# VH-VL binders against q8ixk2r445to577, part 207

Target 1, 133 residues: q8ixk2r445to577
Amino acid sequence: FFGMLQNKGLTDYCFDYNPPDENQIVGHQVILYLCHGMGQNQFFEYTSQKEIRYNTHQPEGCIAVEAGMDTLIMHLCEETAPENQKFILQEDGSLFHEQSKKCVQAARKESSDSFVPLLRDCTNSDHQKWFFK
Short names: E, the ipSAE of ESMFold2; O, the ipSAE of OpenDDE; V2, 0.75 times the mean of E and O plus 0.25 times the DockQ between their complexes.

## First folded at step 9 (VH-VL)

Design s103 (framework fv_retifanlimab; at its last look DockQ between E and O 0.95; V2 from the best seeds 0.00; counts 0 for: pae E 2.7 > 2)
Fold by ESMFold2, look of step 9:
Structure s103 (fold): chain C 133 residues (1-133), chain A 121 residues (1-121), chain B 111 residues (1-111)
Amino acid sequence: as target 1 above (133 residues)
Amino acid sequence: QVQLVQSGAEVKKPGASVKVSCKASGYTFTSYWMNWVRQAPGQGLEWIGVIHPSDSDTWLDQKFKDRVTITVDKSTSTAYMELSSLRSEDTAVYYCTREGKYYGSYAMDYWGQGTLVTVSS
Amino acid sequence: EIVLTQSPATLSLSPGERATLSCRASESVSFYDLSYMNWFQQKPGQPPKLLIHDASNRATGVPSRFSGSGSGTDFTLTISSLEPEDFAVYFCQQSYSTPYTFGGGTKVEIK
């Protein structure tokens, strides 16, 4: 799958990656932003290795969640996907993180008007449903 | 100006299939989720499923997943719902309805006129 | 699956009277300040018509006598002064989680 990764529950919000240093893409948090499809910040590929790749730039980034954390951050992709970079986009739209056994949910950034994707216990909420567009 | 025009009434025998069409006009068909909802005579409303026409992302109520296929034809701006292995309890008016976009949510803002499907022995 | 319970099942009222319709969800349908509860009006032989989205926002062209309120699990539709065209069935509907579900309806009929 390749395109903008949208949240169903939070209308017109997409995964967005806007690192402060465009030549060093590692270590920053993925956010949610209004879908616009302009530039390269909102395009991701879901691969057969269950990666969510930021591959509109080189080197390619893969979304990861570090042990004990709930935030989605950018790591470098590896030839064999590490366990913390594996997500299952299920038929019901849920985005399941294999290592943590949790689902990606839209959430409000603490004390802010902005939104981010975070890991949460899996539910049937539309805020845990994602689709490519 | 948004219109959803559905195919005409159908009479079917148990075990048959029915395919209901919903032709959209007056908006960008590929930009909005399309739902299917049914209503048995004198009864409430029951959601069947939803499709996004841009890429055919489809989510179904588990009760229908083995019997329902929801599709679109982008070239004609038409959505389809096919229900197989019909039973008498499938007798209902079937509606298509699009989800309008509102801040942080969707709502079923335009509805087709409905298609009566009667399943009789 | 979220069950929506509407009460009363029937309201028998005269034009000019106030109608108060209740909808209770089996679990919360709120996400921060958003409440994923919608209200529809349905007249005989017609499809449902959206009245209220996000618990309290009137859809385009809906008269100001219609208002919605509530959050979490408890929601209310109020018609401040019934007009002849308001005698219909009213449904609540949640869009918080799939499967999306509807209440059983409240029929508002002429007393």
Scores: ipSAE 0.513, ipTM 0.858, lowest interface PAE 2.7, mean pLDDT 91
Fold by OpenDDE, look of step 9:
Order: sequence, then C-alpha cells, then structure tokens
Structure s103 (fold): chain C 133 residues (1-133), chain A 121 residues (1-121), chain B 111 residues (1-111)
Amino acid sequence: as target 1 above (133 residues)
Amino acid sequence: QVQLVQSGAEVKKPGASVKVSCKASGYTFTSYWMNWVRQAPGQGLEWIGVIHPSDSDTWLDQKFKDRVTITVDKSTSTAYMELSSLRSEDTAVYYCTREGKYYGSYAMDYWGQGTLVTVSS
Amino acid sequence: EIVLTQSPATLSLSPGERATLSCRASESVSFYDLSYMNWFQQKPGQPPKLLIHDASNRATGVPSRFSGSGSGTDFTLTISSLEPEDFAVYFCQQSYSTPYTFGGGTKVEIK
C-alpha cells in the first residue's frame, strides 16, 4: 500500500510530513493536512515490515512512536524495523501500533485549527479509520 | 446531476444468492465512498457496508461479513452488493448511497431508487 | 455499535404547527465542534432524503423551516411550521463510527 494515507472521519485529511530541513528529515512530528496529492509531503508506503515509510528522501524515514509519547515522529528506517515503528493496517481500517497497543486517531492540535495523528485507545470511530489513496 | 440507478427487483429462494447493481453518474465515481443500506418492509434502515471505488477498500457490518460481498466496476461506474445464503429476513429494499464530502464529515446525500429483494420459499 | 433512540415514535400534528423530533445516541458522536449526526426524510415508496448533515447544516434544496441542533448525544430536528408535504418518517443517522447506525424513526402524521 502506498500513496496518501487518508482519514475517514476527518474528511479529506491525510498524513503529511514537511520537515523544516530537507536534509534532516527525522525528528519532527507527522501532521494531518488536507489531501492534495501534490509534492511528496503526503506520499507514504506501508511495507511488509509493517513500517509506514516516508518515501521522499534518502535515507528513508519511518514513522515511530517514542517512549511515553502519543505522537508520530519521523525516524530513520532501519534494516530491521524496530518495535516502535511497527504498525498494522487492519481490515477494519484501523491503524494499530503494536508496541503501544493503541490505534492512530485523527485529533485536533491543542489550541489550534490544525490536526495531528495521535495514539489513542482503539475504538470504532471513523477518526481511527485510514486508507491509502 | 448525481444519479444512482439500481437494478430491478429480485425474487429468490432461501439459500440462493442475489447481486444488486448500482450505476453511478454525474460525479467522479472513484472519489466517493459508496454505501449499501437495506430496509425491511415497515422497518428501519440498516447499514450493510461501504466501499471506496478507487481501491475497493471495504468495510462491512460484522453481521454481514460472511455473506456480503461489495465490489465495484470502475469502467462502468457501477457498485455491486452480493448477498449469499439468503434468508427470509433478508427480504428488504436495498439502497446504494453515496457519501458526499462535507467539512470534516461525510453524509449520504444521494440514494438509489432501491431494489426490492424478496426471499421466499 | 452506537444506538440511536428517536422520540417520539409518532408525532401527530396539524399543518402550520411546530414539530420537534429527538434523537439520542448511546455515546457521543461529536468531534470537537463537529457532530456527525444526520437527518433523513422518507416518504412511502421512496428512498431516504438527506435533510440535515453535521447536526445543523441543511442539505442542498432543503427548506429553511427544517433545522437541526445538538451535540454530543442529544440532537433535535425541528420543523418550524409543518407543510402538507412534511408528513413523513424522519430518521437520524450517525456517521461518527462504523457500523453506521440509524434511529428507529419518527413518523410525523397529520392529526
């Protein structure tokens, strides 16, 4: 699976990553932005290693969840995917983070009109449903 | 204008299968989720499932997971719902419905005319 | 699944009167300032027609006498002054979570 990773509940919002420095793509938070299909900021790949890869630059970035956090942060991909980078895109549309046993949910950023994907307890909310487009 | 035109009424025996079609026009077929909803005579509305025509990503109500198959033909802008192992309680009008896009949500804004499926011995 | 309970089951009124229909969800269907509740009108032999989306937004072509309100678990459809063509069954429906669910309906009938 590859392309825009779009949320069902939050209509027309997709995973978006736009690091301030294109030469240093790691360490920043993945956000949600209106799906536009332009550029490379919204192109992701779900791999056989259960990674969500940001296929824009080399070395490639993989979405990770740092210890104690609920945000999705870009890390470098590794030859063997670390546990904190493993996700399961389930049949019901939920995106499950194996290590935390939580689901990725579209959420509103605090005191902002922007949105971000956050780890939350798994529910049937469409805000936890994701699909590639 | 947006139109959803469904196939005609069906009469089936218990245990048989039925496949209802829904031809869409007036909009970009591959850009909108298509739902199937049914309504037994004199009863309420029951959601069956939804499919995104672009990649056929499908979500079904668990009640129907073993008996329902939702598919699309992008070349003809047609959605299909096949229900197998029919039972008398499957007698209903089946609707296809498009989910229109609104700010932050979807809503079933256009409906087919409905297809009556009658299951009787 | 989210259960939607509509009340009353039947509402008998005369043309020109105000109709107030209730829909209660078993759990919240709101996401911050957005409520994923929709209202449909259905007449005999016809498919449902979208009236209100996102709790309070009239769908295209819907007369101004129809209005929706509410958030969280409690929602209301109001018809300010009933017209003869408004006597029908009204369903609420949540699009917050799958499986999508509908209320049992309120029949607005002529007194």
Scores: ipSAE 0.883, ipTM 0.946, lowest interface PAE 0.6, mean pLDDT 95
ESMFold2 (binder alone), look of step 9: mean pLDDT 94; pTM 0.954

Design s104 (framework fv_retifanlimab; at its last look DockQ between E and O 0.77; V2 from the best seeds 0.00; counts 0 for: pae E 5.2 > 2)
Fold by ESMFold2, look of step 9:
Structure s104 (fold): chain C 133 residues (1-133), chain A 121 residues (1-121), chain B 111 residues (1-111)
Amino acid sequence: as target 1 above (133 residues)
Amino acid sequence: QVQLVQSGAEVKKPGASVKVSCKASGYTFTSYWMNWVRQAPGQGLEWIGVIHPSDSETWLDQKFKDRVTITVDKSTSTAYMELSSLRSEDTAVYYCTREGKYYTSYAMDYWGQGTLVTVSS
Amino acid sequence: EIVLTQSPATLSLSPGERATLSCRASESVSYWDLSYMNWFQQKPGQPPKLLIHDASNRATGVPSRFSGSGSGTDFTLTISSLEPEDFAVYFCQQSYSTPYTFGGGTKVEIK
């Protein structure tokens, strides 16, 4: 799939990646932002290797979760997807990170009006349901 | 200004199918979730499912999964709900209702007038 | 699925009296400060009408005598002073997770 990866629970929130330096895409956190479709910050590809790619720029970025962490951060894509970059988008809309056995949830940052995707125990909450549009 | 106009009452026999339409106007149809909800005579409300018209993303109550199909026609701003293998307990008023957008939540803010489906032999 | 239990099933009251309607969810319908509980009013022969969204926010055009409160699993709808047009059935509804569900309703009727 290719497009904006939207959360079902929050009104019009999408995956968004806006690194401080457009030419350095590695090491920053993926956030949630109001879906707008302007520019290229909200366009991702879900690949046959179960990657979520930020591929509107070169080199391509792939979303990863480092061991013991719950944040989604940008790594460089590799020819064979590493386990920490593999997400299963299930038919019920859940986005499962198999290495950690957690689901991606829209979460509010502490003391903030901002939202981010984080790994949490899997539930049936609409905050853990995602779709491309 | 928002208006949801549903198709007329239906009388069906057990085993048949029914397709209810819901024509939307007064807002951007593809921007809002559309739900289907039913209410048996003298009874409470039962959610059937929801569709996002922009991409037809659909979520259904599992008890209807094998018998219900929810679709949209973007060119006419119309939502449809088809229920097959009708039984007498499917006799109800069927509503379409859109989910309005409130900053970080949705709520069913406009409802169609309802379509009575009567199933009897 | 999340079961919503409304109580009482029936309130018999006079105009001018206060109505307090309860809705309990079988599991939390809140995330942080967001509560996915809505309230509807329904009169005979009419579709439901949205009164309260997000637990405590009145929908457009709803009189200030209606107020909602609660979080987690326990929610209330209060009508501070009943008007003749307020005698109806009231439903709570959660939109936290599919399947979305409704409570069984509380009928507010003239004593």
Scores: ipSAE 0.167, ipTM 0.770, lowest interface PAE 5.2, mean pLDDT 90
Fold by OpenDDE, look of step 9:
Structure s104 (fold): chain C 133 residues (1-133), chain A 121 residues (1-121), chain B 111 residues (1-111)
Amino acid sequence: as target 1 above (133 residues)
Amino acid sequence: QVQLVQSGAEVKKPGASVKVSCKASGYTFTSYWMNWVRQAPGQGLEWIGVIHPSDSETWLDQKFKDRVTITVDKSTSTAYMELSSLRSEDTAVYYCTREGKYYTSYAMDYWGQGTLVTVSS
Amino acid sequence: EIVLTQSPATLSLSPGERATLSCRASESVSYWDLSYMNWFQQKPGQPPKLLIHDASNRATGVPSRFSGSGSGTDFTLTISSLEPEDFAVYFCQQSYSTPYTFGGGTKVEIK
């Protein structure tokens, strides 16, 4: 699967990554932004290694969850996907992080009008359902 | 104004298939989810599934996953719902309904007039 | 799926009276500042008509006598003073989670 990774519950919002430096693509947080399909910021790939790759840049980036965190941070992809980069896009649309055993949920940033994907306890909310577009 | 016009009533035998159409007008067809809902005579409403016409992303109730196919024709702004292996309990009025956007949520704000599908031997 | 239970099944009232309809969800349908509960009115031979969306917002053209309230699992549709045209079946519907689900309906009939 590849393309825009869109949320079902948070209408018209997609995974978005826009690093401030194109030569330094890791270490920043993945956010949610209105789906526009333009540029490279919203193109992701779900791989056979269960990675969510941001592969519009070299070296390729993969979404990871750092220890103790609930945010999605871009790391470099590895030959063998590390545990903190493994996600399961399930049939019901849920995006499950294997290591934390939590689901990716579209969430509103505190005191902000912006949105981010966060790890939360898995629920039936459509805010935890995702699809590639 | 927004209008959803559905195809006419159908009478089918058990085991047959039926394909109901829903022609949309008055809005950008590819910008809104289109749901299918049915209602058996004298009964409540049952959600079948939803499709986004832009890319045909589809979500179905698991109850119907093996028998229902929802499609769209963007060129004619028409949504289709095909139900196969019909049973008597599939006798119902089938509705298409647009899911309009409100803030960050959707609501079924416009409905077709309904299509009666009767399944009888 | 989220089960919606409406009560009462039938409500017999006279024109001018206040109608209070209940919808209870098997789990919360609220998130952030929104409750993903909608109300529909249906008359015989017609499709449902959207009355209330997001628990408390009247749809376009809906008279002010209709109001919605509630959060979490408990929701209420109120008709402050029934008009003759208000006697119909009312359904609640949650849009919090697919599959979308409807309540069993409350029939508001003339006493």
Scores: ipSAE 0.640, ipTM 0.894, lowest interface PAE 0.8, mean pLDDT 94
ESMFold2 (binder alone), look of step 9: mean pLDDT 93; pTM 0.952

Design s105 (framework fv_retifanlimab; at its last look DockQ between E and O 0.09; V2 from the best seeds 0.00; counts 0 for: pae E 9.7 > 2, grease 19 > 18.9, placed apart)
Fold by ESMFold2, look of step 9:
Structure s105 (fold): chain C 133 residues (1-133), chain A 121 residues (1-121), chain B 111 residues (1-111)
Amino acid sequence: as target 1 above (133 residues)
Amino acid sequence: QVQLVQSGAEVKKPGASVKVSCKASGYTFTSYWMNWVRQAPGQGLEWIGVIHPSDSDTWLDQKFKDRVTITVDKSTSTAYMELSSLRSEDTAVYYCTREGKYYTSYAMDYWGQGTLVTVSS
Amino acid sequence: EIVLTQSPATLSLSPGERATLSCRASQSVSYYDLSYMNWFQQKPGQPPKLLIHDASNRATGVPSRFSGSGSGTDFTLTISSLEPEDFAVYFCQQHYSTPYTFGGGTKVEIK
C-alpha cells in the first residue's frame, strides 16, 4: 500500500512527518495533520515486511516504537524489519504493533491541541482504524 | 448546487434483488464518502454502509454484510446499493447521503430524495 | 454497536414555546473535545435535514433558534422558540464508530 495514511475516526487527518532538520530524519515523532498531500510529508509505504516507510528521502525511514514508549518515532529501515518496526494493518482497519501487542490510536498530544498516533490497548474504536488513500 | 438524485420506486417479490442508484452532481464525486440509510414505514433510520468513490473502500453494518453490495461508477458520478434475498421487512425508503468534509465534520450534509422499495408477494 | 435513546418520544407544544430534546448514548461518543453526535430534522415525505453537527455546530442555513449541547453520553437539542415549520421528527445520530446509528426520534407536534 502507498499513499496518505488516514484515520477513520479523526477524519481527514493523516500521518505526517516533518523533521526539523531535513538531513536528520531519525529520532523525531510522527504526528497527525490535516491531509493535504503537499511537501511530501504525508506519503508512506506499507511493505510486505509490515513496515511503515517514509520514502521521500534516502536513506528511508521506518516507523518504530521504542521499548516502554507509546510514541511512533522514525528510525532507519533495516534489511530485515526489527520487531519494533512491525505493524499489522488488519482487515478491520486496526493497525497492530506486534512487539507491544497494542494498536495505533489517534490521540491528542498531552497539553496541546495537536494530534499524534500513539499506542493504546486495542479496541473497536474508529480512532484506531486506518486506511491509505 | 449539490444534488443527489435517486432512481424511482420499485416493487419486488420476496427473494428478489433491488439495485438503487444515486446520481451525484454539483461537487467532486470522488472526494466525498457516500452513505446508504434506510427507513421502514413509520420507523427510524438505519445505516447500511458507506463507500468512498475514489477507490471503493467500504464499511458495512454487519447486519447487511451478506446481502448488500455498495458500488460506484466514477464515470457517471453514480453510487449504487444492491440488496439481495429481499424479505418483507426490507420494505423501506432507501436514501443515499453524502458526508461533508471538515466544514461539517463529516456529517451527512446532503440527502437524496429517497427510493421506496416495497417487498410484497 | 452504540445505541442512542431519545426522549421524550413525543413532545406536544405550541408555537413560541421552548423545546428540549434529549439523546443518550450507550457509551461515550466523545473523543477529547470532539463529540460525534449530529441532529437531523425530518418532515413527512422528506429526507432528513442536517441541523447540528458534532454536538453544537449549526449546519449552514439553520436558524439560530436551534442549538445543541452535551458531551460524553448525554446530548440535548434545544429550539428556543418554536415556529410552525419546526413541528417535525428529530433524530440524533452518532458517527463515533461504525456502524453509525440513529436514535428512535422525538416527534415535536402541535399541542
Scores: ipSAE 0.007, ipTM 0.634, lowest interface PAE 9.7, mean pLDDT 88
Fold by OpenDDE, look of step 9:
Structure s105 (fold): chain C 133 residues (1-133), chain A 121 residues (1-121), chain B 111 residues (1-111)
Amino acid sequence: as target 1 above (133 residues)
Amino acid sequence: QVQLVQSGAEVKKPGASVKVSCKASGYTFTSYWMNWVRQAPGQGLEWIGVIHPSDSDTWLDQKFKDRVTITVDKSTSTAYMELSSLRSEDTAVYYCTREGKYYTSYAMDYWGQGTLVTVSS
Amino acid sequence: EIVLTQSPATLSLSPGERATLSCRASQSVSYYDLSYMNWFQQKPGQPPKLLIHDASNRATGVPSRFSGSGSGTDFTLTISSLEPEDFAVYFCQQHYSTPYTFGGGTKVEIK
């Protein structure tokens, strides 16, 4: 699967990554932004290694969850996907992070009008449902 | 230690509203879900809803969707449950309960002492 | 919603006996290797107390005589040898999806 990764509950919002330096794409947080389909900052791929890959640059970036965190951070993809980069996108749209046993939820950023994907306890919320568009 | 301290017993007339508070301490308030569960006298447990204090993301049982409002005050680490249009069948002990999962914590692991809400004419 | 059915409604036993409590879900509450079923103990005038989380994990401070098992739709709480303080009501609860639901409870009473 590839394309825009859109949230069901938070309508019209998609995974978005736009690092300030195109030559250093890792270390920043993945956010949610209105789905626009322009450029490559909303283009992601779910791979057979269970990665959510950002394929706009080389080396490629993969979404990871750092220890003790509930945010999605861009790391470099590895030849063998590390445990903290493994996600399961289910048919029902749930996006499950294997290591943390949490689900990715569209949430409002603290003290902001912005939105971010956060790890939360898995529920049946549409805010935890995602689909590629 | 983790503590959930709820407000005192309430006696209400039918049609009135009640707001129960649950003050949390001993842990990071914004890191755990806060559930509300009630139990009518001699009956089982009924889930009302849940809120995540960090973003106030809330889920309610459809049964209560039109009458229940769950909120939090992060500054005081307090969760609230307001139930309006009270009916006699709303008579119950209302519990707040912290919920974590897996690496965060264990499911509804701490509970408030309960708040008895009595609805009678 | 997921309906949880507990059986038996009442279980009369003597101290030292083995108690087996069942909880059946109307649909699976398992996700991969995880089962989203909890067990609670409740005594009169007290809030429920978490005993088992996620089907088989004892909560902190829970004696080893309590154990949970099961997956999918069928779950069991076992008390290997009842102590006097174990006579209470036991509830199962699923946290697989909202709305969360509880079983009707099993009352373990002294014979």
Scores: ipSAE 0.012, ipTM 0.625, lowest interface PAE 9.6, mean pLDDT 90
ESMFold2 (binder alone), look of step 9: mean pLDDT 93; pTM 0.947

Design s106 (framework fv_retifanlimab; at its last fold request DockQ between E and O 0.92; V2 from the best seeds 0.86)
Fold by ESMFold2, fold request of step 11:
Structure s106 (fold): chain C 133 residues (1-133), chain A 121 residues (1-121), chain B 111 residues (1-111)
Amino acid sequence: as target 1 above (133 residues)
Amino acid sequence: QVQLVQSGAEVKKPGASVKVSCKASGYTFTSYWMNWVRQAPGQGLEWIGVIHPSDSETWLDQKFKDRVTITVDKSTSTAYMELSSLRSEDTAVYYCTREGKYYLSYAMDYWGQGTLVTVSS
Amino acid sequence: EIVLTQSPATLSLSPGERATLSCRASESVSYYDLSYMNWFQQKPGQPPKLLIHDASNRATGVPSRFSGSGSGTDFTLTISSLEPEDFAVYFCQQSYSTPYTFGGGTKVEIK
């Protein structure tokens, strides 16, 4: 699948990646932002290797969750997808991180009106349901 | 200004299918989720499913998954729900309803007038 | 799926009285300080009409005598002083998790 990765529960929120340096896309957190489709920040590809790729620039980034963490961070894609970069987008819309056995949830960044995707225990909440638009 | 106008009442035999239409006006059809909900005579409300007209993204109650098809025609701003293999318990008023956009949520804020489907042997 | 239980099934009251309608969800429908519980009014031969969205927010054009409250699993619709036009069936509905579900309804009828 390719496009904007949208949350079912939050009104018009999508995955967004806005690194401060276009030439250094690694190491920054993926956020949620109002879906707009303008520019390059909201386009991702879900690959046959179960990667979520930020592929609008070179080198391509792949979303990862580092061991013991719950945040989605951009890493470089590798020829064979590492386990921490594998997400299963299930038919019920859940986005499952196999290594951690957690699901991606739209979450409020503490004490703010900003939202980010975080790993949480899997539930049936619409805040853990995602689809490509 | 927002208006949802549904097709007229239908009488069907068991085993047949029915296709109900819902024509939207007064808002940007492709920007809002459209639900289908039914109500059997004297009974409560039952959610069937929802579609987003922009891309046809569809979510259904699994009770209906093999019998219901929800579609849209963007050029006419019309949503459709088709229910096949009809049974007598499918006798109900079928509603289309738009989900309005609210702070971090959606809510069914406008409803069609309803379409009575009667399934009788 | 989330089951919504409304009580009482029937509420017999006179105009001017206060009506209190209850809805209990089988699991929480709250996300942070938001609660995904809506209330609808339905009169015979008419579609449902949205009264309250997100537990406590009155929909456009709904009189101020209608109010909603609650969080988590327990929710209340209150009509502070019943008017003749308020005698109807009221449904709660959750939009927290597909499949979306409705309560069985509370019929508010004239005593």
Scores: ipSAE 0.774, ipTM 0.917, lowest interface PAE 1.1, mean pLDDT 93
Fold by OpenDDE, fold request of step 11:
Structure s106 (fold): chain C 133 residues (1-133), chain A 121 residues (1-121), chain B 111 residues (1-111)
Amino acid sequence: as target 1 above (133 residues)
Amino acid sequence: QVQLVQSGAEVKKPGASVKVSCKASGYTFTSYWMNWVRQAPGQGLEWIGVIHPSDSETWLDQKFKDRVTITVDKSTSTAYMELSSLRSEDTAVYYCTREGKYYLSYAMDYWGQGTLVTVSS
Amino acid sequence: EIVLTQSPATLSLSPGERATLSCRASESVSYYDLSYMNWFQQKPGQPPKLLIHDASNRATGVPSRFSGSGSGTDFTLTISSLEPEDFAVYFCQQSYSTPYTFGGGTKVEIK
């Protein structure tokens, strides 16, 4: 699967990654932004290694969850996907992080109108359902 | 103006299949989720499933997962619901309904006129 | 699935009276300050008509006598003063999670 990764619960919000330096793409947080067809910031690929890959830049980035964190951070992809970069896009639309055993939820930032994907206990909320568009 | 026009009433035997159509107009068909809902005579409303016409992403109620197929034809702005292995309990009025956008949420704001499907021996 | 329970099943009132309809969800349908509860009106031989979305927002063209309130699991539809055309069946519906679900309905009938 590839393209925009859109949330079912939030109207027209997609995964978005816009690093401040296109030559240094790692270390920043993936956010949610209104889905748009411009640029490369919202194009992702779900691979056979269970990665969510940011492959519009070289070297390619892969979404990871760092120890003790609930945010999605861009890391470099590796030949063999590390455990903290493995996700399962399940039949019901939930995006499951294998290592933490939590689901990716579209969440609102505190005291903000901005949104971010965060790891949360798995529920049936549409805010935890995702699809490629 | 937004309009959803459905196909006419159907009479089927048990075990047969039925395919109901829903022609959409007055809005960008590929930008809004389309739901299917049914209502047995004198009963309440039952959600069947939803499809996004842009990519045919579909969610179904588990009750119908083995018998229902929801599809779209983007070229004609038409949504379809096919129900197989019909039973008498499937006798109902079937509705297509669009989900309008309300900032962060969706709501079924426009409905087709309904299609009566009667299943009897 | 989220089960919605409406009460009462039937409400017998006269024109001009206040109608209060309840809908209870088996689990919360709220996302921060937003509640994914909708209300519909249905008359015989017609499809449902959207009245309220997101618990308290009137849909386009809906008279001001209709209002919605509530959050979490408990929601209310109020008709401040019934008009003759308001006698119908009313359904609540949650759009918080698929499968979407409807309440059993409340029939508002003439006393």
Scores: ipSAE 0.911, ipTM 0.955, lowest interface PAE 0.5, mean pLDDT 96
ESMFold2, look of step 9: ipSAE 0.709; ipTM 0.907
ESMFold2 (binder alone), look of step 9: mean pLDDT 94; pTM 0.955
OpenDDE, look of step 9: ipSAE 0.655; ipTM 0.900
ESMFold2, look of step 10: ipSAE 0.756; ipTM 0.913
ESMFold2 (binder alone), look of step 10: mean pLDDT 94; pTM 0.955
OpenDDE, look of step 10: ipSAE 0.895; ipTM 0.950
ESMFold2, fold request of step 11: ipSAE 0.745, 0.666; ipTM 0.906, 0.899
ESMFold2 (binder alone), fold request of step 11: mean pLDDT 94, 94, 94; pTM 0.952, 0.954, 0.954
OpenDDE, fold request of step 11: ipSAE 0.910, 0.906; ipTM 0.955, 0.954

